# VH-VL binders against Putative 6-carboxy-5,6,7,8-tetrahydropterin synthase (queD), part 27

Target 1, 157 residues: Putative 6-carboxy-5,6,7,8-tetrahydropterin synthase (queD), of Pyrococcus abyssi (q9uxz4)
Amino acid sequence: MKRVVSIKRRIYWTKEFDSSHFLELEYESKCRRLHGHTYRVEVEIEGEPNEHGMIFDFNHLSELIKTLDHKVIVSEKWVRYEEGYVLIEKNDKLLKLPRSEVVVIDKPNVTAEYIAEWISERILENAGENVREIRVRVWEDPRSYAEITLTLKPQGS
Below, E stands for the ipSAE of ESMFold2; O stands for the ipSAE of OpenDDE; V2 stands for 0.75 times the mean of E and O plus 0.25 times the DockQ between their complexes.

## First folded at step 13 (VH-VL; framework fv_roledumab)

Design k4 (from g2 with heavy chain N57D V99I; at its last fold request DockQ between E and O 0.89; V2 from the best seeds 0.85)
Fold by OpenDDE, fold request of step 14:
Structure k4 (fold): chain C 157 residues (1-157), chain A 120 residues (1-120), chain B 107 residues (1-107)
Amino acid sequence: as target 1 above (157 residues)
Amino acid sequence: QVQLVESGGGVVQPGRSLRLSCTASGFVFSSYRMHWVRQAPAKGLEWVATISYDGSDKQYADSVKGRFTFSRDNSQDTLYLQLNSLRPEDTAVYYCAKIWYSNEWYFDYWGQGTMVTVSS
Amino acid sequence: AIRMTQSPSSFSASTGDRVTITCRASQGISSYVAWYQQKSGKAPKFLIYKASTLQSGVPSRFSGSGSGTDFTLTINSLQSEDFATYYCQQYYSYPLTFGQGTRVEIT
């Protein structure tokens, strides 16, 4: 009887970044106030090595997280633009910030879940056909995280 | 990889209507603001319209405002551009285009385009 | 709307040449400029953003510079595949606008 062996390969990457946000909530909460976190992001990517011997280029991850670092993260639903500035109006707040200091995500809120989705989406658009799975964890604090997993169709399917 | 495929172009007389479609794949379509850009024959590029990820926000170039309607069906990963009251100056290749996210308004991916010809 | 004026509209060059294309904005737009390459019968290709940041996969012979109102796209050592039309675009404010294009033709 022939022994069948299946090989699964995965890379892991992690980094912290500092950013601030607030949440839209219909109930009273401190989370509705502008505040900051030291986020920790963990990325796992499963797939086959490409022509360079890599499942995914770590530089893409570094650049992506750099985009979020030391920024105010807000929902596109809360913003308007004025000549190089972003005006953020929500939760009885009115903020005017340089565009370069703001990340506007296309989500209805700025929870760890939506941040994880946003990150996973940007990884996906840089992923080759050799990638089979993308898993992103965003830790808002050392005790809690949100996780998003994208499963990709195999190449040639 | 990211793919955008336009369709629905054709030849029509002035005053008529046409509906363009753009089918997206290779990315989480429902999470991205999208755009239309057009190019008249032997001319440059002209921004036409944008629509937010959930369709709640739409903006149009002055040249098409009141005549064109942008919409999307996220369940089918498809964009729509309804072209009403067409004019000869609307003759162009129409591209659907993707941006990185809502604070970066450059076009990282384009479709192959669909040709719209308006002539009597 | 912000006007983007490219110069020249067209010119001829040879392989190996250093090519420079200029784009001038009608007002200050910081570094919110992108550049595209378009070959005949094809969709535009994304090259540069933030005036000087090269998109992944674009050859290093392409570079962008400038801030405020004056921007430049440079191709060091023009290659045969680089003969095309190039466009600048501002994304400082809506409506988004493009330069009229610069056609780089073979001598």
Scores: ipSAE 0.918, ipTM 0.954, lowest interface PAE 0.5, mean pLDDT 96
Fold by ESMFold2, look of step 13:
Structure k4 (fold): chain C 157 residues (1-157), chain A 120 residues (1-120), chain B 107 residues (1-107)
Amino acid sequence: as target 1 above (157 residues)
Amino acid sequence: QVQLVESGGGVVQPGRSLRLSCTASGFVFSSYRMHWVRQAPAKGLEWVATISYDGSDKQYADSVKGRFTFSRDNSQDTLYLQLNSLRPEDTAVYYCAKIWYSNEWYFDYWGQGTMVTVSS
Amino acid sequence: AIRMTQSPSSFSASTGDRVTITCRASQGISSYVAWYQQKSGKAPKFLIYKASTLQSGVPSRFSGSGSGTDFTLTINSLQSEDFATYYCQQYYSYPLTFGQGTRVEIT
């Protein structure tokens, strides 16, 4: 009987990014105002090494987070488009920003939970059959985070 | 692996209807805006329709507006395109396609297509 | 709708040639252009977005350039697997529109 019966492998990656947003809330809150965070994202991926010996390429994670960095993050439900601009209408705001300065997420609000979901979904798109689990944490301040875990069914079965 | 599989194409006479479907896998379908794009024989590509992640926003090309209806069932990871009042010029391979996120409308993944032929 | 006009409509070339395909928009569209490769009987394959950014896995012999109204796709040192029809697409505004296509054939 071998001493090692199985191997479980996991990688960890983290990066900060600076973004601004606001929340849609039906009650009064300062979070309804446009404001910024230095977000910290933590990514854990469990799986087997691919043909290159990697579970997942860290460069893809870096490229993904750069998409969010120094951007205004808004919900698809709040936007219209006018030529090269995004018009954002919500909470008695009307903002007109160049499209390059905005990230529009396919979520009904821009909470840490939805940002974490959005990130996890884009990680999944780049995950091969070798990936079994994707975990994403998004910290919007030093004290609190939201976490999303995707547990993957093998596609090639 | 992102995969999109179209079905429901066929040969029909003008004025008839078809329902196309597209089954998605390898991504969180319910969180993505989706599109249909068609290609007529010996012609270029034509964008047909788009639908938001929750189905609340739909837009159509003028050539199909009023005749085609785009819908989605997020519980089955499936898109539908109802093709009504079909014309010979609707003859094409129909592709479903996805974008990466909502303010960048390029198609990073395409299905293999389903053929619709409208002729007598 | 924004018209995208490609030229040439077809082009014969040999392995190793530099191929340039142009796409002209009927109005300024900043850099909101994507390029696709389509081989006979297959779906389009995404190559380039934002006029010049290569999708992961696209060979470095492909490049895109341009902004405003004039855009180019360049294949530096053409390979035999690069036979295909190439399409530009604007995503500046709906309706989304494609160029007519440029067929690249071996001589």
Scores: ipSAE 0.776, ipTM 0.904, lowest interface PAE 1.1, mean pLDDT 92
ESMFold2 (binder alone), look of step 13: mean pLDDT 90; pTM 0.912
OpenDDE, look of step 13: ipSAE 0.903; ipTM 0.948
ESMFold2, fold request of step 14: ipSAE 0.751, 0.739, 0.731; ipTM 0.901, 0.898, 0.895
ESMFold2 (binder alone), fold request of step 14: mean pLDDT 90, 90, 90; pTM 0.903, 0.906, 0.908
OpenDDE, fold request of step 14: ipSAE 0.916, 0.915; ipTM 0.952, 0.952

Design k5 (from g2 with heavy chain G55A V99I; at its last look DockQ between E and O 0.81; V2 from the best seeds 0.80)
Fold by ESMFold2, look of step 13:
Structure k5 (fold): chain C 157 residues (1-157), chain A 120 residues (1-120), chain B 107 residues (1-107)
Amino acid sequence: as target 1 above (157 residues)
Amino acid sequence: QVQLVESGGGVVQPGRSLRLSCTASGFVFSSYRMHWVRQAPAKGLEWVATISYDASNKQYADSVKGRFTFSRDNSQDTLYLQLNSLRPEDTAVYYCAKIWYSNEWYFDYWGQGTMVTVSS
Amino acid sequence: AIRMTQSPSSFSASTGDRVTITCRASQGISSYVAWYQQKSGKAPKFLIYKASTLQSGVPSRFSGSGSGTDFTLTINSLQSEDFATYYCQQYYSYPLTFGQGTRVEIT
């Protein structure tokens, strides 16, 4: 038997972004108010090098996170659209913002868990058959994070 | 790799019904808003309907409102379009299509389409 | 509903030619325009969003420009695989609408 049995390869990437949000909660909480975070996202991807020697292109991750940066993140369930504007009605708020300043996510709330899910899903769209696992961690502050892991089966061409 | 596959097209007489399906793979289907777009041979491309990720919000083109019903089954990664009271002007290839996220409404992936023909 | 008008309706060209297709919106739509290529018997293929941003994998001979009401798609050195019909689409507001198409045909 050879001394080296197998090789596992992972890449790690991280970036900060600044966004505002609020939560829909059944109880009173400061989190129901519009407020901001400097989020930190950490991405780990396990797989094999593709034809270019990469597991995943870091530029795709950078472009994805730019979509969220300096935006107000809201749930699709809270919005209506008017000619280049997003109207947001929830928690006794009525906001009318240019569409370019808002990111509307297909989730029922804007928790760190759902932000991490949303990010992991967009990473998956760009993942080739060489990728076996995608792990996304989103920090709202230095003390707390949410983590999503996608374990992938090989996909046809 | 994102894939969308439509089925259920056919030839029917005016006033009849038909149900189209679209199966999805290669993405987390239950987290995406989906659309139907049709293409008539002489009339070009027309957006038909949209459905939110959880099916709670739906919109229809005026040309089909009240006759077509859009639904989804997230446990089977499948869309359905019920076509009722079909008219000759509904004759088209029907595509299901996906957007990247909720406030950017360009169609980054399309199925190959299913043909619906409405004639006597 | 926002009308999208393309011109010309068809374009005869040879390999290597520069082709320009225009699209005019019936009102201002900022840069909320996408472009698609469709070959006979196939589904539309996504090329450009935000009027000028190429989708990954689209050849650099394609370019888009414009804002407001007037938009263009340019193919700088036509290749044999580029003979197709091209559509613009506005995504400024519902209902989403497409141009009527421009056929690029071999001479």
Scores: ipSAE 0.755, ipTM 0.895, lowest interface PAE 1.2, mean pLDDT 92
Fold by OpenDDE, look of step 13:
Structure k5 (fold): chain C 157 residues (1-157), chain A 120 residues (1-120), chain B 107 residues (1-107)
Amino acid sequence: as target 1 above (157 residues)
Amino acid sequence: QVQLVESGGGVVQPGRSLRLSCTASGFVFSSYRMHWVRQAPAKGLEWVATISYDASNKQYADSVKGRFTFSRDNSQDTLYLQLNSLRPEDTAVYYCAKIWYSNEWYFDYWGQGTMVTVSS
Amino acid sequence: AIRMTQSPSSFSASTGDRVTITCRASQGISSYVAWYQQKSGKAPKFLIYKASTLQSGVPSRFSGSGSGTDFTLTINSLQSEDFATYYCQQYYSYPLTFGQGTRVEIT
């Protein structure tokens, strides 16, 4: 008798990037101050190989993280736009930065959790029908990370 | 598999109202700023309005400001555009459009559009 | 509002031709330009962003160039499926604005 075999395939990708942020908090915290991190992102994607033999194209991940690298990451809720510039007003701060130096995420804050969500959402947009799960881990420091997992249902399910 | 599907278009007389809908799928809708873009028959594209991911911010083209209202229901993955005081020049195919994220205002995905005709 | 002046409005070309479409912004807009393709009766299709970056899945025969005020979309070897109307768009500032469009027709 033949054994029933279930095959799961997964790819792994990781890269560091340097960015800065601050958090909106209702309590006193150093995190309310503008500061930087060397983030490390880990991405795991489960699925089946596509017609090219890939579960997911690593180039998409490289491009995505390049978008974040050496940028100030801010919440959309904190910004106003002038031509060519982003004005960030929060926590007694008023920053005016060129748009090219800012990543505006559609999240209420800029925690590692929300950064992970933001990254996962961008990956999802590029995921084919062959992808079944996306896991994103964002390390804020060598000791601490936030993780998000997206489970994708097959089309028609 | 991002998909946007508009509905609610039709033929109305000037001064009347119409409500358009756009149902989104294939992405985390509640995390994206969305837009409406319209195209008059045999004409070019015209940006109409934008709404933030949580509807806390809305912006309109001068041509529709005060007449159109943009809203969204994130629990239903649906956009709404309320068209009031319609004019003949509002005649167009109305597209809902998605952007990459809030700091990149190009439209990576479009719906098929819904036709609005304003005529006496 | 920033005006995007697109040219030409239309022209005829043959398969294999090198096609060039231009857009001029009324002011400096760095590289905040996108290009779209629209076929008859269809929604626009996203081609290029940041003036010169090709969207994933778009054929390499498409390219964009320019910075500041003058921008160009090029199709180095026109294919039968490329006959359509093309639009440039600035996303330097609100309100977002498009060029008038360029219709590429078959000779």
Scores: ipSAE 0.854, ipTM 0.934, lowest interface PAE 0.6, mean pLDDT 95
ESMFold2 (binder alone), look of step 13: mean pLDDT 91; pTM 0.921

Design k6 (from g2 with heavy chain T50A V99I; at its last look DockQ between E and O 0.78; V2 from the best seeds 0.79)
Fold by ESMFold2, look of step 13:
Structure k6 (fold): chain C 157 residues (1-157), chain A 120 residues (1-120), chain B 107 residues (1-107)
Amino acid sequence: as target 1 above (157 residues)
Amino acid sequence: QVQLVESGGGVVQPGRSLRLSCTASGFVFSSYRMHWVRQAPAKGLEWVAAISYDGSNKQYADSVKGRFTFSRDNSQDTLYLQLNSLRPEDTAVYYCAKIWYSNEWYFDYWGQGTMVTVSS
Amino acid sequence: AIRMTQSPSSFSASTGDRVTITCRASQGISSYVAWYQQKSGKAPKFLIYKASTLQSGVPSRFSGSGSGTDFTLTINSLQSEDFATYYCQQYYSYPLTFGQGTRVEIT
């Protein structure tokens, strides 16, 4: 009998990025004001090595997070576009920012949960058939995080 | 692996209607803005329509505005394009396409297209 | 709407040639240009965004440049698989518009 029954493989990666945002809330909160965080993102990916011996390319993760870094992150529901600019109108704010300084996410709000979802989705679209699970944690501060786990259905036999 | 598969094309007379579908896999469909782009035979590409991730906002090219209706069913990972009052100039291969995120409108993945022919 | 004008409309070339395709916008569009390759009977294939950034998996013989109104796609040392039609696309504003295409044909 073999001592090893199965092998599970997982990689871990982490990065900080600096962004500003605000929340849409039906109640009073300081989070309704434009403010910043140094976010920390943690990524775990389970799967098998691909043809290059990697489960997933860490450089892709770095480039993905660079998209968010030093940007204002806003919801698609709050914006309209005037050539070269994003106009943001919500919570008594009217902002006109160069398009290169804004990331518009396809979520109804810009919570840590939705940022984690947004990141996990971009990881998934570049994941090969060798990837079985994607886990993303987003920390807004040292004490708390939001976590999204995508469990991937095996592609048909 | 991102895949987009169009269907529902066919040959119809002017003034008739068709409904195109696009099924998506390999990405979280409900979180992406989606588009239709068409190409007349032996011609260039023309953007047709865009729809927000939740279907609440839609935009159309002037050439199709008032005649085409874009919708999505996020529970089925499916796009629909209702083509009404079809004209001969609507003859084209229709592609569904996705963008990377809402303020970067380049099409990183395309379907293989479905052919619509409008002729008498 | 922003018009994108490509030149030439077609280009005859041999394997190994350097090919340059020009795209001109009817107004300034910063660097919001993408390029696509389309082979006969196939869907367009995404090559370049932000005028000059190569999509992952695209051969390094492809490059893009330009800002404002004038943009180029360059193929250094054309390969047999590069005979296709190439399109530029602006994504500066809606409606999104494409150039009319440049057909790269074997001599």
Scores: ipSAE 0.733, ipTM 0.893, lowest interface PAE 1.4, mean pLDDT 92
Fold by OpenDDE, look of step 13:
Structure k6 (fold): chain C 157 residues (1-157), chain A 120 residues (1-120), chain B 107 residues (1-107)
Amino acid sequence: as target 1 above (157 residues)
Amino acid sequence: QVQLVESGGGVVQPGRSLRLSCTASGFVFSSYRMHWVRQAPAKGLEWVAAISYDGSNKQYADSVKGRFTFSRDNSQDTLYLQLNSLRPEDTAVYYCAKIWYSNEWYFDYWGQGTMVTVSS
Amino acid sequence: AIRMTQSPSSFSASTGDRVTITCRASQGISSYVAWYQQKSGKAPKFLIYKASTLQSGVPSRFSGSGSGTDFTLTINSLQSEDFATYYCQQYYSYPLTFGQGTRVEIT
């Protein structure tokens, strides 16, 4: 009798992007100042191949990260909108930037953790029923990353 | 699968109030700015209101400002639109709508809508 | 508010036709334009964003173009399921605004 075999399939994708941010913190920190990073994002998606033989379309990831590249990432809590511009007011700074230069995320802060979460949510929206797990790592520098993992249940379960 | 389901519509006289609800599923509701868009019978689409992911920021069309109140309960994945001082011109199908994220204000998903009729 | 002037209001076409709908913004709005399809008695369906990017799952016969003030939705070969009302929308600034709509009817 043959052994029972469970097959798991996973894809991996990675890309760097350059963006800037600052953090809202209740204590003194250099991170409260506007500064930039070369982020590296790693994405792992587990699932079954769809009718095209893909677990997930890599183009969705490319487009998503392109959106983040060379942008100022800010929290929606900090912004108000004018025609064509985003005004960012936090940590004793007032920035007025063209919308095209800003990514406003629906998070209370802009830590690597929240960036990873934000990215994972975008991936989730494009994920088919064949996807079972989404893992996103956001490296703020070569030494440190934040990771978010989403486990997806089959439809109807 | 993203799903939005509106409820609370009905027929009311001018000056009365209604409370609309929208129940969301299939996405992390608490991480999204949400919108209401309405459509009068045989007419086009009109943006009504927006609410930030945590409800701390709200925006209204001039046509409803001071009369409508947008709120949300993230623990229940539900939006609310309180319609006060209703007017005949408020007669419309009211859609709740999702956007891609807070800085991209196009509507990738819509509910089926709930009909509000204001008539004497 | 930014006004989106959509044209024409309605027209008749046949299956296989090339269909073009235009939308003009009252001011420059870069590429912050989306397009929607709405069938009778149904909610709008998302088609295009950033003026020319096709939403995943939307047939390739749909395309969008334009920047600044003039925008176009094109259906290369009209199919039976494409008879509907189409709307442009600007998301350059609040308040968000839609075109008046274009009803594409069967000849």
Scores: ipSAE 0.860, ipTM 0.935, lowest interface PAE 0.6, mean pLDDT 95
ESMFold2 (binder alone), look of step 13: mean pLDDT 91; pTM 0.922

## First folded at step 14 (VH-VL; framework fv_roledumab)

Design m1 (from j6 with heavy chain V28I; at its last look DockQ between E and O 0.93; V2 from the best seeds 0.85)
Fold by OpenDDE, look of step 14:
Structure m1 (fold): chain C 157 residues (1-157), chain A 120 residues (1-120), chain B 107 residues (1-107)
Amino acid sequence: as target 1 above (157 residues)
Amino acid sequence: QVQLVESGGGVVQPGRSLRLSCTASGFIFSSYRMHWVRQAPAKGLEWVATISYDGSKKQYADSVKGRFTFSRDNSQDTLYLQLNSLRPEDTAVYYCAKIWYSNEWYFDYWGQGTMVTVSS
Amino acid sequence: AIRMTQSPSSFSASTGDRVTITCRASQGISDYVAWYQQKSGKAPKFLIYKASTLQSGVPSRFSGSGSGTDFTLTINSLQSEDFATYYCQQYYSYPLTFGQGTRVEIT
């Protein structure tokens, strides 16, 4: 009998970026204060090679992380806009920052979980029909990470 | 792939109402601020309204404020635009549009639009 | 509202031509400008953001420039598929506003 072989292909990408945030919490915590991390993001994408022979273009990942690098990441819930500026009001803070220095995520908070989710969503936008799984891991420090996995059904399924 | 499909357009008399829908797919709909943009026949593009990812915040162009209502059902991946007190100048193709995220107000994806005609 | 004055309204060009479209804002808006292409009977297509950053998948013959009040879209060596109407848009402040459009027609 002929042995049946199934092939699975996956790419891996990783990069660090420096950003700051604070969390909305109902209890006392240092995390409620504006602080920074050297985040490390890991991306795994499973799928088949496209017409160019790649599962996903790494350049998309580079550009996406550049969007977050050296920015203040805040929740959409906390912001209002003035011309050229974002006003951030939360946790007894009032910050006025140039829009170019802020990433406003459409999440209730700015935890590692929500950052990972945000990143995975942007990867999904650029994912072709050849992509079957997207996994994003965001490390706040060398010991702690949050992971989001998107499983994509084949077209027509 | 990202897709937006508008529906609900038609021909109505002035003063009447119409409800437009936009069904989204290919992205996590509930995580994106969305917009409506319209285009009168042989005219340019006009921004109409925006709604936050959770529907808690809405903004309208002055030309439609008080008459149009923007809403969304994230469980159905659908946007709604309630058009009340319609006027002839509201005649246009109405597009639903997506942005990258809330701090970048350019439209990376558009639907094909639905035509609304207001005439006596 | 910030007014975007786009010029010209229309012009004719031939394949291979270098074409330039201008958009002027009524006030300083840094580089918060996007450009779109719209073909007849179709929805607008996203081309450029941040005044000069080309969207992924857009041909390199398209380019944008400008900051402050004056912005330019350039098509280096016009192709047959480029005949369309182009719009600038500011996203510096709400309400979001578009230029009047520039129709690029074939000679």
Scores: ipSAE 0.872, ipTM 0.938, lowest interface PAE 0.6, mean pLDDT 96
Fold by ESMFold2, look of step 14:
Structure m1 (fold): chain C 157 residues (1-157), chain A 120 residues (1-120), chain B 107 residues (1-107)
Amino acid sequence: as target 1 above (157 residues)
Amino acid sequence: QVQLVESGGGVVQPGRSLRLSCTASGFIFSSYRMHWVRQAPAKGLEWVATISYDGSKKQYADSVKGRFTFSRDNSQDTLYLQLNSLRPEDTAVYYCAKIWYSNEWYFDYWGQGTMVTVSS
Amino acid sequence: AIRMTQSPSSFSASTGDRVTITCRASQGISDYVAWYQQKSGKAPKFLIYKASTLQSGVPSRFSGSGSGTDFTLTINSLQSEDFATYYCQQYYSYPLTFGQGTRVEIT
């Protein structure tokens, strides 16, 4: 008599942000120069509604991406700090920028893959036990993206 | 969901050593800078040490420099703080804490702490 | 090291009161200030970053303000669960430093 066997629920969210970066590469490449992208982030989260009826709060996603917008994104490996400033040394560059203009990611490089990882990690730490999967895509141009999928193990054995 | 659990505290005599541990869960531990912060009885909070996500960069408060060693094992999601040459003034609750990302050093999650008492 | 001085060190209040705690830095630190609440026998709980931004899940009766050297934490209508010790923390530079704490006690 049951027409519905199960219910699967997924939310989707997307936003663009503008950032500058460069890559650490051992070979010649234009990507070693400081340059910018209009990134597009796609977030999919699968799970069950929590006590508030949400799988995940869209406002948290918006606030997270705002952290990246209009910033220079750099690797933690390349930086030192001098009171209110970030000093960035890599690829024959020496930049001194106000801390408010820089996002330092705990990754060895600033590829689309690592940006997607960084985003997925911040989503994960605010995900309740109701979340089963987090998927993040980061598009650096209209034709190319990197994707990270976190599959969450149930807790409590 | 983020959880930090410290262990290894105890009562020891001055000059002895202890090893504190902090086990992490609910986040991708290997991608986060971590800290130790301590609180002496009825006193305020004191930052002790920090370690980068891969363990390659470390800083210590002057009060512990040369005596304490911070390390991490990312395969076990565990932090270690080796406390050597302990002094009565090292008596405190020791917390491990995380920051949200490396450019902003506020502690968004704390463990419940482990007590270290140094007395003769 | 940057010194953080809180005032008062303690005071008594009743539920419903508006409570203000101040924190002064020994040099300009822009808005790199966080606030924490600590109840007896428990770990500090993170409340506010960037001087005025509430962490998710913190009641709206809490607010922060300030920039430069002078910062405040305000509890607009004190609740019974708000009796605790409050700490400010600068994260402008290492070593990271905390205020000495302000204990908010029931009258």
Scores: ipSAE 0.776, ipTM 0.903, lowest interface PAE 1.1, mean pLDDT 92
ESMFold2 (binder alone), look of step 14: mean pLDDT 91; pTM 0.912

